# Designs tried in a protein design chat: VH-VL binders against Protein Skeletor, isoforms B/C (Skel). Part 13

Target 1, 133 residues: Protein Skeletor, isoforms B/C (Skel), of Drosophila melanogaster (Fruit fly) (q9vgy6r287to419)
Amino acid sequence: LAFEVRWAVAGESIVVQLVAKLEPNHYMSFGISPNKNISQMIGADAVVAWVDPQTGNGFATDYFLEGKAQCSGGRGACPDTKISEKTNSIRLLNAAMVNGYSIVTYQRSLAATDRLDLPISITGAESVVWAIG

## First folded at step 4 (VH-VL)

Design b41 (from u6a with heavy chain G54Y E99Q D100Y Y101D G105D T106Y Y107F, light chain T94Y; framework fv_ustekinumab)
Fold by ESMFold2-Fast, scan of step 4:
Structure b41 (fold): chain C 133 residues (1-133), chain A 120 residues (1-120), chain B 107 residues (1-107)
Amino acid sequence: as target 1 above (133 residues)
Amino acid sequence: EVQLVQSGAEVKKPGESLKISCKGSGYSFTSYWLGWVRQMPGKGLDWIGIIYPYDSDTRYSPSFQGQVTMSVDKSITTAYLQWNSLKASDTAMYYCARQYDYGSDYFDYWGQGTLVTVSS
Amino acid sequence: DIQMTQSPSSLSASVGDRVTITCRASQSISSYLAWYQQKPEKAPKSLIYAASSLQSGVPSRFSGSGSGTDFTLTISSLQPEDFATYYCQQSYSYPYTFGQGTKLEIK
């Protein structure tokens, strides 16, 4: 499925826009991998976002991904994920659904603001993670 | 078709042990948390806790911790709620429900309920 | 523990009415709120999750809104089959907690 991430640094903050064509009851996730050389979801400091197609309401929540359950077969049936929600360190700026695409725009600090946050580096390489679930 | 089928009604005396069941079918049993909810006669819903069938990880409400035990048998896709010693105050309808996590945790499918009556 | 308070505890309405039920959390729960419908002597059914997402198969006359501490469930045009008790539930932190319920009765 198509997934696009856009971001811009604005002072001491970063504004992030996530765009994806989501299946019903699915979400998109974007974050920083704890290993700079390998993208991995478990242990990542991530944002989970989605738009309700019925109401147009958007959601963006700061998560620390602690693990995921297994699913059998892989095709058609997927596991639940253990996700630990942090306090609101993410500011939702806008959410929209346009031509079947879910668009969520949010803002966060470049510095760690929560015990589970990882600082965003603007000078070094970063490994990012993303998922549709 | 997702189904949760619970065991039948129970009539017990105080001090007796009891184990009720909830059998899941039509989905990957080990991939979803399963919760238990109590409803006292004429009252609202009380969250007991949830268990993850893959590894038997549990989260109990403090009000129920030590009063009941949640367990699973993965080989027969069945979850259990157990009391070592029943009290009259345990008289209630007990529901099992599958938990789905999408933007928030919620119970998307519910069992039909097991009525437990504890009287002398 | 997070306390969930619903208002009103009971409400009488007529078919065709717009009905609003409110749920208040004792602390911010973001959008970690679900709504359930329970008919007499039946198991609850999921209506709304994540504060505003409609469960598949639930009529579009049901809608949820709110975030933080204040949430509402709205039925835009009440139908005979909607007379039931409605519960909100938070899943922001353990233990998860339900509101006391709102009984919707025919007028």
Scores: ipSAE 0.000, ipTM 0.520, lowest interface PAE 14.7, mean pLDDT 75

Design b42 (framework fv_ustekinumab)
Fold by ESMFold2-Fast, scan of step 4:
Structure b42 (fold): chain C 133 residues (1-133), chain A 123 residues (1-123), chain B 107 residues (1-107)
Amino acid sequence: as target 1 above (133 residues)
Amino acid sequence: EVQLVQSGAEVKKPGESLKISCKGSGYSFTTYWLGWVRQMPGKGLDWIGIIYPGDSDTRYSPSFQGQVTMSVDKSITTAYLQWNSLKASDTAMYYCARHSYYDWEGSYYFDYWGQGTLVTVSS
Amino acid sequence: DIQMTQSPSSLSASVGDRVTITCRASQSISSYLAWYQQKPEKAPKSLIYAASSLQSGVPSRFSGSGSGTDFTLTISSLQPEDFATYYCQQSYSTPYTFGQGTKLEIK
């Protein structure tokens, strides 16, 4: 598909690499739903990431998804977005653009880091939530 | 009611300059990308590029980069497409269209189109 | 640039027919595909976005399907007002290229 996620456990942390072909001013989202049997955006703990094509600088920030958002315009012009930014618990490790693909690599704790974080389970089936916008 | 209203038809000679317009109304002009599309007589649609009126950020097709300039005047909710020196091969219908990204799941499309501006360049 | 190729370039059909138009991308574009209808002397009209989502106000006889590289526009029961030229467009990566168009003519 247009979106690939790779990850590896490194001690008490997980290293995640998001790969997607993004247009300028777009982002990648990746998270785990609170219900293991159903993929659901509401209540999901997600990371929003993008690469600035002019500077090559990357960004990765924790978000708690409170609801499905609707956007008008390619810049994500959503005056009534339901995506809420959480306390940043993400460490950006690398960001690059290669052959039109945005690649963002980040690290986060496997344990919950604040009241809104959901523990990342590396065993059993998890409902994965993703989006490009 | 969302509307895109374009300027009237133009008849020009090679080497002349031209600026055509597209006026948006009924929506937040600065929060939607606006695109331009060329259609030569009897031919299909060619994507020229898009401009974000909020900050004048542009994305051009390589085929049109350096051939035309997109700009906006957000005080009058109007976008422009400009040529410094017209060629006979610029003869075409030019459409402006609002570029919508419907939801955060990645829905993308031109949802509203202007009526078109016919540009004829001949000696 | 991503090239979009439509098939056929033209076809003739009768009212009531099921019509299928295809669009192929030179590389994977996920579901970032829209379909437009254009009648003679008029601006294009949006029909379908995100490969399969029907634009509000468009009759349900129109449907889109596909993902990756192969996409289809289907008109389940052709009506007189459906005779037009149809274009696909990818919005996965700039430039947002159009297919060459498929002209649907009355038989």
Scores: ipSAE 0.000, ipTM 0.521, lowest interface PAE 14.9, mean pLDDT 76

Design b43 (framework fv_ustekinumab)
Fold by ESMFold2-Fast, scan of step 4:
Structure b43 (fold): chain C 133 residues (1-133), chain A 122 residues (1-122), chain B 107 residues (1-107)
Amino acid sequence: as target 1 above (133 residues)
Amino acid sequence: EVQLVQSGAEVKKPGESLKISCKGSGYSFTSYWLGWVRQMPGKGLDWIGIIYPGDSDTRYSPSFQGQVTMSVDKSITTAYLQWNSLKASDTAMYYCARRDYYGFDEGYMDVWGQGTLVTVSS
Amino acid sequence: DIQMTQSPSSLSASVGDRVTITCRASQSISSYLAWYQQKPEKAPKSLIYAASSLQSGVPSRFSGSGSGTDFTLTISSLQPEDFATYYCQQSYSYPYTFGQGTKLEIK
């Protein structure tokens, strides 16, 4: 249920840590909304992360969300969500399961590399989006 | 019960047009991608493409791009696969199938229609 | 396109045997792999998704394993109703390509 995001700038990159208590088959998602005045999942450049409870292996992958994001049935991606896969510009640094919490730490560039990546603004205001599904 | 029911067998001549159907029931039709798969006689499964019924967005296999058209009619929860001009090489069983999810985005075809046999001969 | 290659193309086995079918992707597809069973004159049936998750209603003698490029489907104790052709399919990227199929025949 609880979702926590931590981040720190390291030169040309940002290091992000996502923490949530996830059920099996579930994920964490964090990204930047294209609308500065309101969070919205449609058009968001999001990172989807999860930890395989059986292996302890972690995953963090770029997605561009194109559709409505309403979760149903507790099974992965929401049926209304259209997802455009991007070349993974995320570097997984660490993944762990601690007392039922999934912890995923990753690194990415502050500047847009792919045409679908949104640049991260350090001095300006940005709206963020997040989800657990 | 989630079901996909396809139209009956078709026997056509080269050059004729054809539109076959796949009717969904027991689920939110506009919320799931629907795929089409071809199986030529005695051959394996060949992926044609998928359509999202909510907005008619399509993803075609390069080998089928421009050769067939996928469409939907949301009011009757029905998807269509259409040819403007059939070829003998279109002779095959055609399946529709619903795409479901595991995890965030690991899609797979969980429910299949019974198939529509299309025979094209002179 | 990602190419999926299955081996063997055909296999004969006796009831009670342990059977393995392999599927290889031309590039890494993580766990984006499903297995389907097709009996003669019937539509395919989903067996396994996400490489190792068993579809509801499928007998527990079926299991899947693997990640990246190499995957296996295992039937721990073959039954007469398992005569069928088995297909793997990747869903990592469009088009969602199938393997050529493995025909399983009861001896």
Scores: ipSAE 0.006, ipTM 0.556, lowest interface PAE 10.6, mean pLDDT 77

Design b44 (from u6a with heavy chain E99H, light chain S28G S31N S91Y Y92D T94Y; framework fv_ustekinumab)
Fold by ESMFold2-Fast, scan of step 4:
Structure b44 (fold): chain C 133 residues (1-133), chain A 120 residues (1-120), chain B 107 residues (1-107)
Amino acid sequence: as target 1 above (133 residues)
Amino acid sequence: EVQLVQSGAEVKKPGESLKISCKGSGYSFTSYWLGWVRQMPGKGLDWIGIIYPGDSDTRYSPSFQGQVTMSVDKSITTAYLQWNSLKASDTAMYYCARHDYYGSGTYDYWGQGTLVTVSS
Amino acid sequence: DIQMTQSPSSLSASVGDRVTITCRASQGISNYLAWYQQKPEKAPKSLIYAASSLQSGVPSRFSGSGSGTDFTLTISSLQPEDFATYYCQQYDSYPYTFGQGTKLEIK
């Protein structure tokens, strides 16, 4: 299991659970590509999440991916990728570390709330962007 | 049909102020970044910066930061490039271009250019 | 800033020739490289993005290749309308720097 994403629609919101085995002080990232047919880093509306192994506290926040960088094998943040924090539209529901895996569950609206957010389709296909860094 | 139409040629003296324009049509003006590029006579292309018309977010090249100001008036789908005090070294052709930031990541449509001549 | 260097600065060729223009980045830019064509007294025209993807409406005789720091633009069978100046541009990080240009002239 390198990285798993689970999700479910809850009314006007979506609940997302990210699961990955992270190296110390690393994070998970999951987002939707602005181009439905092509997975792209630039313009991706992404959530960055991590669990502090010393406190057990979890974090999840919105990030806008700037710059186009692709990593060999599709894992990890590339050195030239720019990540900008944006207005947090995420509600953290749960965070845990189990058997070396970081598990973060969060909720967000299905509707875009600002310029950097993309609407989430619940019936159509979406191109996904993910990374571990 | 996407079109960017720039203002006409300008002849100015050093120390004067100037504001040139680039009007977009045929697309959602607030959904695409707009870039500015300088080309000095007989020289290559020099990137000035980009602006997002939806919220006026700007990214400047370090060599142009503080020398020029990019702005937009989204009610008339127009972008501007402005100098407070022109120098002879500002003599150049200035292009605006639509940046397909989320698609190709490059400039897909260009204005015809505005020639700025600064001499005494 | 990432510096983009093109080679050669100019070259002479005849209609029907195969022409190759090279672009080198001062640091790794993956495939975030574009090629533009500029004819005299005209605005630039986008040819290629992502190092090798052809822009809509661009003839198939144009092709791009490369990744990392070394990139090439090839015109497989030069046509009269292809005599122009060609520029590469990296868009991996700000500022989006251009190469100095390669002028393609009639031999």
Scores: ipSAE 0.000, ipTM 0.524, lowest interface PAE 15.1, mean pLDDT 75

Design b45 (from u6a with heavy chain E99Q, light chain S28D S31N S91A Y92N T94F; framework fv_ustekinumab)
Fold by ESMFold2-Fast, scan of step 4:
Structure b45 (fold): chain C 133 residues (1-133), chain A 120 residues (1-120), chain B 107 residues (1-107)
Amino acid sequence: as target 1 above (133 residues)
Amino acid sequence: EVQLVQSGAEVKKPGESLKISCKGSGYSFTSYWLGWVRQMPGKGLDWIGIIYPGDSDTRYSPSFQGQVTMSVDKSITTAYLQWNSLKASDTAMYYCARQDYYGSGTYDYWGQGTLVTVSS
Amino acid sequence: DIQMTQSPSSLSASVGDRVTITCRASQDISNYLAWYQQKPEKAPKSLIYAASSLQSGVPSRFSGSGSGTDFTLTISSLQPEDFATYYCQQANSFPYTFGQGTKLEIK
C-alpha cells in the first residue's frame, strides 16, 4: 500500500493516523475536498506530514491548499499546487518509522460546527484528497 | 543546481526609488515560496515577507507592509523587492531565500545578498 | 507576533568543546523551528528544520531538540569552521520571526 489513512473520534477530538512508505525528503498529505463530487486539492483543508528517517521525529501541519491543478488522489504532489500555511490547529501525538513506513498520528480539536459536519464527512460520501511528494 | 543570484550593491539617497532582484535557477521557480529577509549592519535577521511566484500571492510582516513591494516575473524566473521612497533606516543587506518543498517554513537555499546603502 | 529569544547572545569556546545554544518562543510553536548558521559576510546556511531534522550535507555533530516553547542546538565537538552566528526561526505562524542570534567566538 502506497498510502493509508485511519481515524477515530475521541471525545472532543479526532485522532488521525497517516501511513506511507516515503523516500527521504518526501511527505504525505490528506484533506477534505471542497467539492463532494470531485476530489480537488484546490480549496482543500489538508494536513502535510512526514517523518525524519534519521531521528524518527514526526511533523504534521495544517494547510489550506491553493493552486491551478485538479488532483483526484494521485500519489505525487499536484502540479502548481500552492500550500498556504494557516494557523496550526493540530497536535502531533506520535511519529514512527516501522519497516520503511512513515507513521504520523495527530489530533484535531472538534469545534461545534466541526462536530456537526464531521460525522457526515466520515460516514457520508465526502470527497477526499491525498498526495505523496 | 539550485541557485538564487541577487543584483549588485546599491548606493542611494533618501527619497529615491529602488528595485532589487533575485533570479532563481535549477528548480521549478513557480513551485516554491520565495522569502525576503533584511539584516541591518551588525544586527540580526528580520523577516520581510514571502511571495508565491505561481500566482504572486504575498504575505508581509506587519513591520514591512506598505514599506516595500514584492513581485515576480515568471518569464525570467526573477523576484523583486521595491521601495517607492528610500529612508536612511533602509540601509541593510537584503537576502532572498527559497522556502523548502515540505512547507516546514525553513529556507533551504539563500541568495548571496544585496547591500543597500541609503545616505545623504 | 511570536517573539524568539536566544541564550546566550554570545559564547566563547575552544575547538573540541560541546556547545549548547537555546531558543525560547513566546508561545507554543510545536516543532516548527529552524536553525541557521551565518559566517561573516556570507548568507545564512540552513542547518536544522522542524526542530530536530538535519539538513542534507550538514555534519552530524550538529543536532537540534525541543518542542513547544524551548529548543536547543548542540554542537557535540566544535570545529574551527563552526565559529559563526546561529539563528533560530519559528514557522508556526505569519509573520515568521527570528531569534536575535548567538555569536560563537574563539576563546
Scores: ipSAE 0.005, ipTM 0.568, lowest interface PAE 12.3, mean pLDDT 75

Design b47 (from u6a with heavy chain E99H, light chain S31D A50D Q55E Y92D T94Y; framework fv_ustekinumab)
Fold by ESMFold2-Fast, scan of step 4:
Structure b47 (fold): chain C 133 residues (1-133), chain A 120 residues (1-120), chain B 107 residues (1-107)
Amino acid sequence: as target 1 above (133 residues)
Amino acid sequence: EVQLVQSGAEVKKPGESLKISCKGSGYSFTSYWLGWVRQMPGKGLDWIGIIYPGDSDTRYSPSFQGQVTMSVDKSITTAYLQWNSLKASDTAMYYCARHDYYGSGTYDYWGQGTLVTVSS
Amino acid sequence: DIQMTQSPSSLSASVGDRVTITCRASQSISDYLAWYQQKPEKAPKSLIYDASSLESGVPSRFSGSGSGTDFTLTISSLQPEDFATYYCQQSDSYPYTFGQGTKLEIK
């Protein structure tokens, strides 16, 4: 599966757009690893996003990931992955479904993030994490 | 030490209600999914469904949807499987098992089983 | 629903034999396959997860292989305690279907 992340810094905030072709009951996740030098899903402060295919309504919530996600890296079918929800610090800007792709755009404070490395790529050395589930 | 202890054997008549239990210990009960599996006499394993004790979210096999109800009581770390009206075809061994959803993706610890016999 | 078919339904073997059991999925399940062992009147026990990963405490004579639709469980040197019924299970999508089982009997 293709997964794309775009972002732009706007003053004290960052605007992020997540794009993926999601199956029913699946979601996109993007966040900051708790260890700057190592990409790590467990303990990450991440945004979980999805689009309801019936209504077109989008969702974006701030989650603290507790446990290993079976759907990380596009691995397997995860119709419902359990994650602990934190107080939502995310503002949903837009959500759309275009030709089977779910597109979610949201905004959050830069004060809540560490330095982001470009380009976006998940390896053992990156400080960001992502998953489809 | 993780352990799942199930309630004792039951003998019932068709049309009666029944609720069997599975008590977890030695782990964070609300952090793992818990599944139920049926095994009819002399037959293989048949997946009933799975429940997340933290919020009572359930996923049923289509074959069991509407026929049984899974529930939990977090205060006593116990899961339940319930029938409103038993049938002779419900005669089977019922297992509960902890599902390591975030790790192995499989059932890593099993209860000893509860034998349910339904006959007239 | 994904259908899991095991072969053979039963087989007879002697201690020290190399035993192979096969499991086939009706559609691709990637590596989301587990193998379980069940002895008479006992609950099942997990042996292998993710098609080839051995569960903690399971003897190294057990191994799994395969991906997609075709999977194999191998016991390299059968021991007396290995006589049991073996089940595969897919966890790619709900419902998490089991194969019908393979009964391993003393020859």
Scores: ipSAE 0.000, ipTM 0.527, lowest interface PAE 13.2, mean pLDDT 75

Design b48 (from u6a with heavy chain G54Y, light chain Y32W Y92D T94Y; framework fv_ustekinumab)
Fold by ESMFold2-Fast, scan of step 4:
Structure b48 (fold): chain C 133 residues (1-133), chain A 120 residues (1-120), chain B 107 residues (1-107)
Amino acid sequence: as target 1 above (133 residues)
Amino acid sequence: EVQLVQSGAEVKKPGESLKISCKGSGYSFTSYWLGWVRQMPGKGLDWIGIIYPYDSDTRYSPSFQGQVTMSVDKSITTAYLQWNSLKASDTAMYYCAREDYYGSGTYDYWGQGTLVTVSS
Amino acid sequence: DIQMTQSPSSLSASVGDRVTITCRASQSISSWLAWYQQKPEKAPKSLIYAASSLQSGVPSRFSGSGSGTDFTLTISSLQPEDFATYYCQQSDSYPYTFGQGTKLEIK
């Protein structure tokens, strides 16, 4: 609803576009869950992206998400996410802010390039995770 | 609906300065990279560079670095290509073009071109 | 810089022919290749992006294929309006570079 993901396979790479209505200093995240039965951020191989509203510069960085649980049990705050930055295996192609929406387009290989990266399946047998923070 | 409209043909002498324009309409001007391409008479396409209108971030071809300046005026959705001192070898058709929404590096819309003739 | 070489530089064909134009990169560009059509005294028109994706509004007789260093543009059944110069362009790295062009002429 407030977050949209588009992607296209281009040979041995995938081009991904993330669109979200973000507050200043917020980010959006998209990745593949290691659990095919449920979408979860812990253990996911994710790209964290944002657009600096002052400069219009975009950022997209690979992260392995280790410590954020689903916000559940009636608690208003989630535990902090522990993020380990990985070798940058992505290429930023475009970044923009339009009508309060942050748009980030990036490219990455379909195969894992980092030790912590998970291969992206083009057959649709994957669980996708996303977040806005 | 998307249009890139370029300024009219120019006839200049060597050593003169020149600034040509490319006005975008029908889309969010600051959301797309804008490129410039040169085509010398009877020759192929030669990439000059690209500019991101939101923050004026630029990437120039090494062969054009220091030869031309790309800039934008966001308030009138217009990009510019400028020479401080023209040479006869600058005689060419100059195109502006918008990079596609996917960021694939493909130019999906092109201006009609500005013919620049530099002669004495 | 990545050099793009097209083959042939020119070819003659008849309406209804199957036409193939090739483009070779001096190093791997994955699938970051576009094809453009340029008619005399007109701006180029985008045909193909990401090596094989057809641009909206482009007739289905146009198709692109290839990855890495070798790419092909095919016109399955040539029409009168297809006589033009065709260019490939890589966007794997800066500077972006074009092939020298292939001029498609009527026989």
Scores: ipSAE 0.005, ipTM 0.530, lowest interface PAE 15.7, mean pLDDT 75

Design b7 (from u6a with heavy chain S31Y; framework fv_ustekinumab)
Fold by ESMFold2-Fast, scan of step 4:
Structure b7 (fold): chain C 133 residues (1-133), chain A 120 residues (1-120), chain B 107 residues (1-107)
Amino acid sequence: as target 1 above (133 residues)
Amino acid sequence: EVQLVQSGAEVKKPGESLKISCKGSGYSFTYYWLGWVRQMPGKGLDWIGIIYPGDSDTRYSPSFQGQVTMSVDKSITTAYLQWNSLKASDTAMYYCAREDYYGSGTYDYWGQGTLVTVSS
Amino acid sequence: DIQMTQSPSSLSASVGDRVTITCRASQSISSYLAWYQQKPEKAPKSLIYAASSLQSGVPSRFSGSGSGTDFTLTISSLQPEDFATYYCQQSYSTPYTFGQGTKLEIK
C-alpha cells in the first residue's frame, strides 16, 4: 500500500516521517486512537500532512478528529468527521516530493505522555489510525 | 442513558482499609477511560488518576501513587478505588468520571460522589 | 507537572452581564483544555471540551477560546442558574491538573 510511517523517540520528543503517493490537494493523516480495542479515525489526536506539488512546501498540523460515526480501519474519510485544528505543537523538520511520493518529517513532544504509546504498543494494547484523503 | 453510580458514604477510623465503587451503565464500559477526582471539604478538584477498563492500564498522579489503588471488574462494569490504610487527610468527596468518546481528556459524565470521612 | 492558574478567584456579577474567566497553563497544552461548572453540593458538569467545543445540552451563551497557554471562558449574558464555581482542566499530559476554581456569585 502507498503509505508508510517511520518514527524515532528521543527523550521527550518523537520524530515521525510520513511517506505516501498523494494526488494533488490530498493529505495523509496519522494518529493514536482513543479506543485501545479498536482503530478509529474519529476521536484520534492526529497529524494532517501534505506537500504542495508546485512549490515543494510541506505542511504538518495537529488536528483533533471529531465525528458522529465510528470509523474503523484506515481507509477513506468518515462522512460526519470533522477536523478541528489544535494549537500547532508540531515542528516541521523536512518536506519533499520524490518520484511522486510526498515525504513529511515532523517532531512533536510526547504530549498526553502517559496515554500515548508507540504504534507498536509498549505498555498495553494501543490502536493506531491513518488515512489518505 | 449513560450513568455512573457510586457507593454510599463511608465513616472510617485511621488505619482501616476501604474500597469504594463506581458502576457504569448505558455504554460500552471497556471502551472509555475512567478517572477519579478528590475534593476535600471546601476545596477544589484534585486529580487522582485514570484507568482503562479494557486492559486495566492505569496512570496515577504522583501525589496519589502508592496511596490508593484503582481497579475494575469488567463483568459487573464496576471500577474501584482502594486504600490499605486510611488517614484523616483522606477525608473528602471522591468522584468517578468517564473520559469522553473523543479521547480529549474531558470528563463528560460524573458519578454523584462518595463522601469518605476518616476520624478517630 | 503542568500548573493551571485561574483568574479571578471570585467575582460578583448581575443577571445579563458578560462574564469572562481566564485560565493559564504553565506550559503549552495545545487545545487539551476543558471547562466544568460545579454547583453547591453537586458533581461537576462538563461545559467545554477541546478548549472551544460546546458540550451537548450546554446553552450557547457559554463559549471557550484560546490555545497554548491562555484560555478564556465567556458567559455572554449571565442567568440566575449560572451561579457556580468554574474549573479549567488540562489533559495534555498526566497528571491531569485543574485550576483552583473561580467562584461566580450573583449580586
Scores: ipSAE 0.006, ipTM 0.583, lowest interface PAE 11.4, mean pLDDT 77

Design b8 (from u6a with light chain T94Y; framework fv_ustekinumab)
Fold by ESMFold2-Fast, scan of step 4:
Structure b8 (fold): chain C 133 residues (1-133), chain A 120 residues (1-120), chain B 107 residues (1-107)
Amino acid sequence: as target 1 above (133 residues)
Amino acid sequence: EVQLVQSGAEVKKPGESLKISCKGSGYSFTSYWLGWVRQMPGKGLDWIGIIYPGDSDTRYSPSFQGQVTMSVDKSITTAYLQWNSLKASDTAMYYCAREDYYGSGTYDYWGQGTLVTVSS
Amino acid sequence: DIQMTQSPSSLSASVGDRVTITCRASQSISSYLAWYQQKPEKAPKSLIYAASSLQSGVPSRFSGSGSGTDFTLTISSLQPEDFATYYCQQSYSYPYTFGQGTKLEIK
């Protein structure tokens, strides 16, 4: 599975880079689980990112994930997960497609800016979620 | 190529039922939300609602709640908008449109529209 | 419901002019805003998504900007084929709502 997440704290923000070998019309997702002990997609505040292979344009959008069934763990894809009420608190920094890999770099505040955003804990108290779909 | 092809114009009387269609092709029909938009003669765009063909989940505008029904037939990649009893105020152009894959809420492809006229 | 208000409702311009159309949301919608162009008797065409991203195949003279509550669509050098009605649309929350439209007419 070719999926990598890199991040660095920059003041009161975090810079995240998502790297994955994506099929056409697929996305990467990374976020915080609402359950501190178990990684869970349902109810997670996540960033959905992708690169249009034709134009090279990148996208990174903050979502509140909602699904029909529980998708737990950070090992695989949760396809067809519904996306409900959402906010865009993400600043896209860079997007590229290199050797079949989609690379999206974005910046997010460590403090929630909207009611649906969850703060990121750098102390390791939060569970993270990720998916490719 | 992505296409949304809608059924032809309809002329109806008040109280009659109607079901118009929107056929998708050139993409994975069950992977994209599909919306319906009304445009009354000489007026702007008015959002009716959105349906996810993969499981028929719907979100309606409160203004259209109980007035219309959205549905899907996955086997023929077709979405429907239905009225049980038409009113003269339903006279309008009706568009179906596909929301982009990632749910940014933007309608990237539109059908050509179905004109519904309800009179006399 | 989130109300979308466009201004002006109508404007007249000449080919070559820079045209700016504005859209205001009744509450913050972040960048969940799209712009559409509609010509008489035709379906709307998507121009801009995510407030500032240009749809594939749309001329670069079109640009979008803004976030939160105030948004603008700019046409840097108006062409004859640009005379149409323009609509903004928020997708921050259900129900999705459109602005009332701005009719761009020949001066």
Scores: ipSAE 0.006, ipTM 0.551, lowest interface PAE 12.3, mean pLDDT 76

